# Ledger of designs, part 14: VH-VL binders against q86i44

Target 1, 197 residues: q86i44
Amino acid sequence: MSGQNILKCKKCQLEITNKIITNHNSDTFHEQCFVCKLCSTPISDPYFTDKETGDFYCAKCEVIRNDQSKPLRESLGFCSLCYKYFRQNEDILTIDLERYHIGCLKCTICKKGINNEKYYREKMTSKLSNYCCEDCFEKVDKCNGCNSMTLGQTLLAMGKNYHANCFKCFKCSEIIKPNSPYSINKQTNTPSCQKCN
Key: E = the ipSAE of ESMFold2; O = the ipSAE of OpenDDE; V2 = 0.75 times the mean of E and O plus 0.25 times the DockQ between their complexes.

## First folded at step 4 (VH-VL)

Design a25 (framework fv_guselkumab; at its last look DockQ between E and O 0.01; V2 from the best seeds 0.00; counts 0 for: pae E 28.2 > 2, placed apart)
Fold by ESMFold2-Fast, scan of step 4:
Structure a25 (fold): chain C 197 residues (1-197), chain A 125 residues (1-125), chain B 111 residues (1-111)
Amino acid sequence: as target 1 above (197 residues)
Amino acid sequence: EVQLVQSGAEVKKPGESLKISCKGSGYSFTDYWIGWVRQMPGKGLEWMGIIYPGDSDTRYSPSFQGQVTISADKSISTAYLQWSSLKASDTAMYYCARGPSYRIEVKFGSYFDYWGQGTLVTVSS
Amino acid sequence: QSVLTQPPSVSGAPGQRVTISCTGSSSNIGRGYDVHWYQQLPGTAPKLLIYGNSNRPSGVPDRFSGSKSGTSASLAITGLQSEDEADYYCQSYDSSLSGYVFGGGTKLTVL
């Protein structure tokens, strides 16, 4: 039996007996010790360490922490896109209860900052959405299934554009996948999946 | 044309579970958030939480986090509010209301433009 | 208590003007978040009365108007009528709570 070295967490200096997290410097940490101090998110991307406290900060929270314009009052909050604090009496866009500076979101079509009363959204993933200002909305193609804008890739079916999950069987409402067979009711110009034929 | 129709009144004992519903009609259900608001007898309105039915993204008021579960079934245009174990203090009128548009955002901030008729929940021994 | 402060009651005679205040703080109304107002008639669900500080939904009489200044907002009702007797609630968003907040409500009595 060779002696086994006991690994210690570099942050708390206590023995690690459960899951071990290692960084690129070969330092070892408890899972709960290798998290961002401000947002509690596990560290994985480039991160920053406070030399006095040993606390870690993700890139987002490091910008917040070192922003010289940060207000005296934490309750003013910060922009979810640029991570800088809001100023008192500043206009804010609120989308899905997240807050943004008026100019931080950009129209996908014209690339100008969204500062209109109305804007349109196409959700791509839980964290990614495409935005379109009111002026550009009239110019973008619409999904024939949901009648909303299409800014990303679309499914072309029956000569019309659809979001991938908007091309559905008229009878059962199940999504018709790109390579799945379907039939067209020529009278109503509606699609139906193979099992609803 | 837009309507939110809630399930009927409930009379329950402490410790029982309950799930009430809110069915939307007259609009595209996945184009709007649905919020839940409590009104205790003789008291004011309290926001409980909100859900986007398209992907079930749910946000809770700090006072109601862990106390209730909000869910939705977009295939039948219905949102739900659920308790695992009711308390006498849960006695209240519960409203669902249509929240901000998901596809068409406005800078006015979030408000509730159409409300359900309410579900009265009475919890007593 | 409620995060937004309203007077618990207000009263007026038919034809008069009444004003209902809604006082917030720097984390909500003072932060720049819009104020919305709801009317609740006895035994009914709330109804949207004013949104975005001063806009009226279709069907709301122009006797109802809203305004906002600093950390507070006001609902004004002119030409008061008996059918205006109801509870009125202001609502905004609060950044420190990351959520919607309602005022405590104001009972309007038409004398």
Scores: ipSAE 0.006, ipTM 0.507, lowest interface PAE 10.7, mean pLDDT 81
Fold by OpenDDE, look of step 5:
Structure a25 (fold): chain C 197 residues (1-197), chain A 125 residues (1-125), chain B 111 residues (1-111)
Amino acid sequence: as target 1 above (197 residues)
Amino acid sequence: EVQLVQSGAEVKKPGESLKISCKGSGYSFTDYWIGWVRQMPGKGLEWMGIIYPGDSDTRYSPSFQGQVTISADKSISTAYLQWSSLKASDTAMYYCARGPSYRIEVKFGSYFDYWGQGTLVTVSS
Amino acid sequence: QSVLTQPPSVSGAPGQRVTISCTGSSSNIGRGYDVHWYQQLPGTAPKLLIYGNSNRPSGVPDRFSGSKSGTSASLAITGLQSEDEADYYCQSYDSSLSGYVFGGGTKLTVL
């Protein structure tokens, strides 16, 4: 008995007995099922799928939908770390006056999520920060320049770790860039830049 | 030696603009936050805001947000506090103070270890 | 009104022990934020006296000590001296205000 593989519509889960529409994922649909939710027009490439509802939207209607949802997105705000807008009913971590997606705020060292507890923040750029939980702070190497934690990129010089901007010429206080030549005062064990040599 | 030297006393009228300065020396100016603190006559200390001269990241107290502007010129190791329009109620001593080091925010442990001598601002009609 | 509450004044005789309290809330000291203390002598700028609840900067005598418990902190001065007459301020961070906060200050009078 040649088990006729019944083709089912991925949207309605019913058997397809007429025209079969196949998408790029090789999913099969009724012609009437593979339509835009907003305009009810048969879907053509490109199209968008709502991840929550599974509904399809044509490109034109997707623009409309995005515009319609803009006020809501704006009202919900965005994550202070990844700067993505919050979704409705999304779990949000609030620390002080800043809000984060759960999972965005992680310790750089142990990778555990940071909650409303004590943490250290190292701002690398306007958009990038490293975080360290209180427990890991004591385990983090300290900068020989400032004696603070080194979470991001560090420079190893003279057997010690430095923040990128903390390795400075002892004479002129200018930053010695990585791989730049410098001299070491043997008496004081301090670095001097090439200009000061 | 770490020093913060502030500009001299100011006598102004209401409505006038003012910019006072705080110059740091004896340390890497760009590597430490600089805070501003107000002390009204006979009153306590009030944190106004803080700036990181290295990138001019600035944070304000909610009470002072929009009321003042904090800025810095790292080329001359100087931080500024300015008003666009002074009020009589702005009469106070203003202190700058060195805050946390580098771009590290340690909110739960941040303190001010060195202070300027203060700038007295008097606003009277 | 200051976010951190201090007694407006305390007094003691030379050689005595005095304590200055700093009472916060769940949004500052109660969250575990460190408390720092400053001494302001008359007519001068504040000076860091205690940092990190109980640490003394260089030059600060050991007769000054700080402690923290719960939502409050305390500055203790033993062997009170005439030169200790000053205003004392506690400082911490407040999460609700997203900013540093000072106590109202305490005037210490040495009798």
Scores: ipSAE 0.074, ipTM 0.647, lowest interface PAE 3.0, mean pLDDT 88
Fold by ESMFold2, look of step 5:
Structure a25 (fold): chain C 197 residues (1-197), chain A 125 residues (1-125), chain B 111 residues (1-111)
Amino acid sequence: as target 1 above (197 residues)
Amino acid sequence: EVQLVQSGAEVKKPGESLKISCKGSGYSFTDYWIGWVRQMPGKGLEWMGIIYPGDSDTRYSPSFQGQVTISADKSISTAYLQWSSLKASDTAMYYCARGPSYRIEVKFGSYFDYWGQGTLVTVSS
Amino acid sequence: QSVLTQPPSVSGAPGQRVTISCTGSSSNIGRGYDVHWYQQLPGTAPKLLIYGNSNRPSGVPDRFSGSKSGTSASLAITGLQSEDEADYYCQSYDSSLSGYVFGGGTKLTVL
C-alpha cells in the first residue's frame, strides 16, 4: 500500500507539511526553524551553529554573541602613551600612576623597554615623559637648574646643561628660550632676559 | 603661543578625592573662559562646565552639577577640576579647553579654540 | 542619545567627497545657535576644525567646509586623504540645558 517517507525538521524533529528549507547537507527544516536565534533572519551562508543548543546564528549576530571583551575591555582603560585599549589578561606597566602596554615605554638611552624593573623619570612638563632604566641612570648628565637627569634635548647656557624649560630669568622667572638674548650679572652669576635687563 | 598644559594621569580608588589642573600660558588667562570636557574610554565628548577666571563665574552642565567642582587660581593661571568622592564611573579622559574671550552670554554658541593634552583619571577598586 | 545626532561612522575612498551630518532641535541649532566642528585624530586631543558654522581657522585646508540649515548642520570633506581618518564632533549651545552640547561623534574611515 502507499507508504510515505515523512520529512522531519532536523531542528525540532516534527513533520514538515509546508515549505521545506534545505541546507548544504540536505538536512530539511521548517521555514521558521532555520532562522537566526537572535534576529530571526532566515539562515544563509555563512552561518554558525551552537553545538550545545543546536541554535543557528547569522554572521552578524555571531559577532555580537561572542564579543565578551567589549564591556570589560573598555573598563580596563587605555595606554597613556598610545591611547589604545588594554586587552583582557594583557600585562600592564604602571609607572607613577600612568598605565602603559609593556614595550610602549622605552629607555631614552638604550631603547630597551621599561618593564617591572626600577626606572627613573625625567621631571615632567607635559603628559609625555622621558624614562631611563637603572643601568643608564648613572651615565646621564644632570640639569643645572633642577639637578635631575637630562634625557631629552638640552640647551647649553653659561657653560652648563639645562632642560629646555629650566633656564629662567632670575628677575621674572620666565624661560629664556634657546638663542634668545640674555645678560649675566657677574656678581651673582644669574641670567636676566632682555626684557628685565 | 597659546598653550593649555594639564596635570598627569591619576589612578584612584572609589571614595578618594582628586583635583586635576590646567595651566594656561601665552595669553591673558583671566580674559578667557576655560571649559572642561569628559571623554569616557571609547566614547564621545561631554561638556562638564566652564569658568571665567577673572571673577570665578562658573557654569555647569546639568549632568555634572553637584558632581564636580570647577575652580581657578588666576595668580598662577591655572584652572582646576575636582571631585570630593570619586566613583568608578568617573574613569575617563578629561580635557580643558579655552572658551570665549569676553564675559558674554554663553548661549551665543561660542567655540573652544585651544585644548589641553588631557588628563586620564582611572578609578578602580 | 546625544542632544546632537551624528552618524556613528562614515567612510570614503581617497579623493572622494563625504559629508557628516549633525541633527539638532529647536532648542539648539534650530534656535539659531552656531555649530562648530572638531577633529580628533587617534590618540590626540580634539582640535577646532570649523567655527561659526562655516569658518576655517588658519591651517585648516579648504577641502573642509561647514554649513547649517534649519535644525541641522553638515561638515563636508572633499578630496579625501588618509590623514583625514579621525573622529569628528559637532558642537552647539542648547537653551533648554543652558549649556554647550556635543554630537555623539562620527568615525571617518578612509578606505
Scores: ipSAE 0.000, ipTM 0.399, lowest interface PAE 28.2, mean pLDDT 79
ESMFold2 (binder alone), look of step 5: mean pLDDT 93; pTM 0.949

Design b1 (framework fv_guselkumab)
Fold by ESMFold2-Fast, scan of step 4:
Structure b1 (fold): chain C 197 residues (1-197), chain A 121 residues (1-121), chain B 111 residues (1-111)
Amino acid sequence: as target 1 above (197 residues)
Amino acid sequence: EVQLVQSGAEVKKPGESLKISCKGSGYSFTDYWIGWVRQMPGKGLEWMGIIYPGDSDTRYSPSFQGQVTISADKSISTAYLQWSSLKASDTAMYYCARGRYDILTGYFDYWGQGTLVTVSS
Amino acid sequence: QSVLTQPPSVSGAPGQRVTISCTGSSSNIGAGYDVHWYQQLPGTAPKLLIYGNSNRPSGVPDRFSGSKSGTSASLAITGLQSEDEADYYCQSYDSSLSGYVFGGGTKLTVL
């Protein structure tokens, strides 16, 4: 006789017929039910559960939902750096769909606030960016591979600075790692990895 | 006018603690780095470390990491350099200087007059 | 040992040109980091003389000029005067040390 094991989503209590998401406690969820309530991002550890509603919140959004500084009747959203709600009549800096208090976004070089002026960004990872005001940008050394500013750790090669992933073989475009052998074409001033030499 | 005023000369014994100061005036103290530079008698300049008083972000030269503590009190526009236990080899002139930009592109545009520290038995 | 190498001394007569070199490596000047220069008159604190390779602060005469090429930088002083007698230091950033580096200093003697 066939046994019937019906998997139910712990959040909505309905049968799971498609993709099943399982947490550390072996609870099962619909993909759509295991997301942060505030930012709609799929949940990963660490996360928080509201005991009254059963809604999930990522670590960032847990800080936001407990922020006592939020306006009572309007939502201007939240700062992507400090994770606090904007107050009414507060100036907001918007960069690539993210919003910041003006005082929260600082130039990495001079540490002054970026105040709705020209600014420049060095994106290091999906979750990390360095920002630079216009005055400092004129003085900052640039990566010779991508021509963007270098504010973090760089690779030194051929007398020039490179982001780690920007020093590439001219012939095959593979990244040349630190301490890996390479050749220089002095006429074109371009590097070639050992394989392409 | 921009001015950095350092504390007076010190004469100490090995093993003693010491804290010297650098007071900034004539500018927004929290908007600039303060660096510390050592000059041993008859020798050149050595960068020790730097602090941003606005958030106390502090960076040390590898040679001075763990040897000294740099701090600042923004309420009185004063930066500090401190030793827990002085050595005879700490005998030197110590300068504070205002840093422009950050460590990668930075330079020192105004300097204090220096604090002479003499450590001897 | 200094990471940036300067000659210990240079000398010149009034009105002459002198050049002070600052030799680095691929981890500092050779990597493209800016070079700054300081003048230290006898018994005084250092004073900023050149920043960003070739820029002069307000009040610094145009007799002082800076340049950078490859792994080295140079400070040139034209129309040498007795008041120029001082120690001169270059400064840059070194990525292998993750910090500022000064040259060993050059004592300029006006003959």
Scores: ipSAE 0.000, ipTM 0.427, lowest interface PAE 19.8, mean pLDDT 80

Design b10 (framework fv_guselkumab)
Fold by ESMFold2-Fast, scan of step 4:
Structure b10 (fold): chain C 197 residues (1-197), chain A 123 residues (1-123), chain B 111 residues (1-111)
Amino acid sequence: as target 1 above (197 residues)
Amino acid sequence: EVQLVQSGAEVKKPGESLKISCKGSGYSFTDYWIGWVRQMPGKGLEWMGIIYPGDSDTRYSPSFQGQVTISADKSISTAYLQWSSLKASDTAMYYCARTYYDILTGYYGFDYWGQGTLVTVSS
Amino acid sequence: QSVLTQPPSVSGAPGQRVTISCTGSSSNIGAGYDVHWYQQLPGTAPKLLIYGNSNRPSGVPDRFSGSKSGTSASLAITGLQSEDEADYYCQSYDSSLSGYVFGGGTKLTVL
């Protein structure tokens, strides 16, 4: 019947449903939003706030950010793997907003540099990804469920390879785990879990 | 292979001018700062200044500002340290060394050093 | 004088452990700037021994380790060998000077 105050993150303006971080001004933040923009370390006093972006910087990174040493080139920047500057008019590889020299990002299978060609990636965790060049992607087995490359241990089912979480019941979409019983529709070649058939 | 090769030893009289060199090879010369470090006989290391060869941006230690000139010629991958009028107190070993600046990680240490140039100033 | 303070000398016997301190202030190490360490063998140029407080370049034995706490840093050398006899320098960046600073150096004698 009565409403409750919903705490919103001052940085992103979205509702805070887990741990609340409060600063000395009683402003509230998501834990992941109250971090230094450059080093990603949780913010503590003293800290600095960019007036235009609202981004936070720890004391060390504020000095680095304002250092007038040759700044990051506005349009090109530097390589996220080797931390060397890009030259003007140099071709760069951009993946998920990160920039790389041609050749710094390497194929997991053949170890050759990936150069402005189609890359293929299998994300293992939020922080770990496997990348594969086009030639190697054509050669490796694909997951029959998601049609992405299978660079690790896979589940073999119905004569085909699947990531563990990609072998699903066609009717209910529940994951069919190893050694779990399932049925196959011979006409459509689709699996169904025991409870759906 | 990364190398910094410095010019040979110098023997000078007070009041004379001098320009010593540091040539880089095996890397992109314009992507790194070159620093100059003095070591007086039996004394420690003193940072003198740094230069970014890509645009010749030069920064000096307060102790050396106005006392020396640092320059670079990127066409021949060479940095220079110069005195207009030497003093006996300039007698020292002079090292050049490479460093890198990155906005995410800040300044790196001096990862490669020249062999040093011994400058002796006496009458 | 020197912005970073090191003991002028330390000594140890082969196989022993020695520690070399590097004391700064709020404008350098205390401001969060990384500490780098250099080894200078007699008659040679300095060589980067530790960078970024605790990282070893390729070829540096794990007997050498670095640490940083507050306004100070420390270089530890375990299993001392005669080849370790050298001068050791710490180096950081100082925000008030807008430049690099070196410690005064420590002469390690392996007896």
Scores: ipSAE 0.000, ipTM 0.445, lowest interface PAE 16.6, mean pLDDT 79

Design b2 (framework fv_guselkumab)
Fold by ESMFold2-Fast, scan of step 4:
Structure b2 (fold): chain C 197 residues (1-197), chain A 121 residues (1-121), chain B 111 residues (1-111)
Amino acid sequence: as target 1 above (197 residues)
Amino acid sequence: EVQLVQSGAEVKKPGESLKISCKGSGYSFTDYWIGWVRQMPGKGLEWMGIIYPGDSDTRYSPSFQGQVTISADKSISTAYLQWSSLKASDTAMYYCARGKYDIFTGPFDYWGQGTLVTVSS
Amino acid sequence: QSVLTQPPSVSGAPGQRVTISCTGSSSNIGAGYDVHWYQQLPGTAPKLLIYGNSNRPSGVPDRFSGSKSGTSASLAITGLQSEDEADYYCQSYDSSLSGYVFGGGTKLTVL
């Protein structure tokens, strides 16, 4: 006759009161203690154990860990889009202090990966940006006032697109608001507000 | 390890001012957005606004513009949410959360534990 | 109420598949903005479950998956477990509001 067993986690040596994970050796673990050291995913067969530290590694991460020609990925961090580690000596795209695998950063317009460093950025605020590839940059409408990309709301005035703050009176430089009256100088093709005409 | 730690629960009366905090650690505080999200008792999540601590660029949802002030002190890696005059309808759990990408593409990838604000007479 | 519409509740038995919908409009999901999903266990803060329509952060089981089509997105949970009992929220960006929007939330009950 067997009684109730009090089980301890082999990794942390504390009592297991919830879900029990059992390995092929009948060792028991907390769910959160039976994870790969490098990728943090739950362990499944086959897996490997470091004899010195007792840490577990999945088959994929064991190959990475034992590759003496490739330093540990942890030193480089991980991609800001896919949450996967970089390899040391891997090509990394760095934009605004964020790191990306080549191809993880996508063009806002065509949604294709930006694989070369020839890309274009529209800064909408101090630290917000939209990115596009060279092909899309050639095709995107430009603001006639500032010559930057127009990916947000624009004004159509004098047959051309403007950011709201870029459609200005040529004489006084004040913003001409949407649906406000203005005059066009036929010789210079420039707008002036009613106050300046 | 990335953490956002929020200030403790508050019990206030209508008309009082309040400022709650969200302290980031384990990452470069000035390189990520901090958003504020309200959850009224038994209700869902409502985005209130977001700040980029590097330059204090702040965006509010239309429902919260003029109702609250969001600020940050990058020297101590702390963001703030402030009311000049609390109402009973401000009773809610308030979360801060980190925005990993720009506002158009990105999730809130790390969340604070929440600050419960109770406003009653 | 919510700009993104979710069913208020969904239920299933252990081992079953459940799907939670998130319906938007032309100014958010329909405009091409990504959908993210959060799991909120009782008494805890939300946690990121799915980002960028279909990607899982490290540590999220593969029985959680996301998809997007037209103006809608869905979260699928296969092999349902009692630990999945939680509130689930979708989130996107809305160009007409110039801000983030959340769904109203779905309470998942495991029978």
Scores: ipSAE 0.000, ipTM 0.435, lowest interface PAE 15.7, mean pLDDT 78

Design b3 (framework fv_guselkumab)
Fold by ESMFold2-Fast, scan of step 4:
Structure b3 (fold): chain C 197 residues (1-197), chain A 121 residues (1-121), chain B 111 residues (1-111)
Amino acid sequence: as target 1 above (197 residues)
Amino acid sequence: EVQLVQSGAEVKKPGESLKISCKGSGYSFTDYWIGWVRQMPGKGLEWMGIIYPGDSDTRYSPSFQGQVTISADKSISTAYLQWSSLKASDTAMYYCARGRWDILTGPFDYWGQGTLVTVSS
Amino acid sequence: QSVLTQPPSVSGAPGQRVTISCTGSSSNIGAGYDVHWYQQLPGTAPKLLIYGNSNRPSGVPDRFSGSKSGTSASLAITGLQSEDEADYYCQSYDSSLSGYVFGGGTKLTVL
């Protein structure tokens, strides 16, 4: 970092190590993250932001997005990540009834395209997820409670990582909050909240 | 919970008109396609056409274009399939099914129970 | 004739695996359109079993899986149970017809 603060992309919340784009509010972005979601054109003022996904839309595409009219039905549709139409004979990846170009879903860790290979998903919100390829999934720390990947901050308890909502009392199944006392059953290697003995 | 409820069985003579219905509930009716599928006795499924109730945009299979009319009344969340003049070859089970708007070539995710139409003599 | 070709019947014993094929052409599966699968139990309406080549709706057991390659798709059923006895239909979209196409259906018998 050479003494500077780590620059994070406001859209994806990941470190920027290549070309930096800045907006009128001095927010920083990856070049590929500061584009219109529907037409993939680099963003310029005026533009619009979807609050849940952080996706950007140019003025023209914001009108199209809010139209609520039927999409084009004579084509194969469009990718939910890059919003470009599918080509004939192009392989399409479908996840939760949303469609993607193979290669548009990228591993959060290594940035390589998933390419209809085995992948793993960490759900963030109803519209946002982190994705991880099989190779990176093998290496990334797992939540010991749910066995899914951990890409954000975790609780370290009993020498293992947990999502905040995954560290639970073995007896009552209630969440053991950070800094709450708990005991360990050495025979079963399981945690119990203080209320459960 | 999403549900499609179809009108009851019909017994008709050749040359008679008929209109059967499919009522949607448990979702926003104008935000989804309604498709019609025919299944002749002992045979497979045949797509007849679809309608988008929000603006009545209707698409027909080439085999059914001009043979039937598909319509919808969004005020009562109901789609219709209509014949002006039935033929004995129209004897079949007719299903309505919901198509998703957000996948242009997507599946039919919920189906009605079917309406049996028998055309004889 | 059906635009998508399925075998008329397949059979297996309880606990076994069966695979049902769905063969299309360059205007449908070969053009990249997704394949969806439906299960029709005797005397009932079809039910969505697999969508988007390989995804299961809520409530469908993981014994059912789908795949697609080239101009063809396959439905695999593992751990066969007597209640799996049904007709299975594949469905895709055809660009030359600008509409949906179904396979002819496959009757699964659990011996």
Scores: ipSAE 0.000, ipTM 0.434, lowest interface PAE 18.1, mean pLDDT 79

Design b4 (framework fv_guselkumab)
Fold by ESMFold2-Fast, scan of step 4:
Structure b4 (fold): chain C 197 residues (1-197), chain A 121 residues (1-121), chain B 111 residues (1-111)
Amino acid sequence: as target 1 above (197 residues)
Amino acid sequence: EVQLVQSGAEVKKPGESLKISCKGSGYSFTDYWIGWVRQMPGKGLEWMGIIYPGDSDTRYSPSFQGQVTISADKSISTAYLQWSSLKASDTAMYYCARGSYDIWTGPFDYWGQGTLVTVSS
Amino acid sequence: QSVLTQPPSVSGAPGQRVTISCTGSSSNIGAGYDVHWYQQLPGTAPKLLIYGNSNRPSGVPDRFSGSKSGTSASLAITGLQSEDEADYYCQSYDSSLSGYVFGGGTKLTVL
C-alpha cells in the first residue's frame, strides 16, 4: 500500500514526520539532512552528490572542493562554524579544539570579534546562532527560564523576561502561551497553568 | 594530549566530609569549563554542576544546588567536588569532564577516569 | 525519569545496522539545542562519540553517524562490530531546567 507507506530520509534512514524535501530523483529527506557538507546551507539545484559517501555539495562548494589548491587548503583545515577551508596566511581562532575564521565569531550586540574570551550562544534555528561576548552577556536581558540572552521578542511574566518556549507550568512543564491566564503559588513563587490549579 | 586525571577511590561513613579532585593537562585550563557528572551503580549519567576556572563562575543543576561545592585552583589546573556531610545515597562513580568554551551548547569532549565513592556504615 | 528518552536496550548481529533514538521536548532538542552522544565501554569512562548533532571527533569511524529532527535525535551504527558493545548516552541542554540533561542510556548488545 503506497498510500500508507512511511516516508524515510535517504540520508539518515529515519521516518520523516515534519517538512519533507524531495530531490530530482524523487528521494525524500529531512530538511536538515539535505544540506551542503561544506557550508551547511540547504541544497538547491544545481548540486553534486559524492557517490561514495552520499554527501551533498552546492555548486559553489563543489568548485571549492575541486580547486587545484585543495591539498594546500586541506592541510590548513576548515572552519567548524561555516565549513569553508582556511586560506593561506589567514588567522585562525582555536576554541574547544575546533578552528574558526576570526570573522565567523562576532558578538551580535557589539559586533566585536570574539577571541579567546568567554562567550555565550543563543540558538535561533538549527543552522543559525547568535553569539554574545561576556561583557554584553552581563548587560543584555536574559531569559529567566534558560538564563540565555534574549535578542528578539520575549514574554514579560512575573516581572521577568522569557523566550516563548521557556515560560512553563511548574506542575506539568507545558508552555504557557502568550496572553494565556496562569496562577502564581505565593509560597514557592512559581507559575502554574489554569488546568493545573 | 588533553588529559583529566581524577583522585583515587574513597570509602567513607555517613556524615563525613570529602573532597575529590580532577587535574587537567595538555590544554589551557582557564579557557574551558569543567563539569561534574554522577553515575549511581547501574544507573545513567546525571549532570551536577560546572565551573569556569578562569574566574570560578560556577553553575549547579537544581538537584545538586546546596548539596555539593564545586571549586577550582587554576594555579595547579585542578577542579574539586566537595561534600560537607556524605549520605549513603552519595555512593556513585563521579566523573569530571571538560565542557565547551561557551556554556550550555557544547559537548563534554574529554572525561576523567572517574572516582568511585562508597558511603556505608 | 530522564528528560531525554532512550530505549533501554538494542541488539544486532555483526555487520548489521542499529539505531538509537533520543526523544526530547520543546525545552531542549525542540528549542534548537545541539545533541551530543557518548559511548561508555564496560568498566570505562564515557567517551565523546558525536558532537553538534552530526560531527565526529578525530578517531571515530564514519560508520557512527548522528541526526536531529524536531524534538528527537538519532545515533546510527552501521557495520556493527563486537567492540561496539557498550552503553550509549545522548546529551543536550534543557531551558526549563536551566542545565545539561542526559538520556537514560541504551545498552547495545552484539549478538
Scores: ipSAE 0.000, ipTM 0.445, lowest interface PAE 14.8, mean pLDDT 79

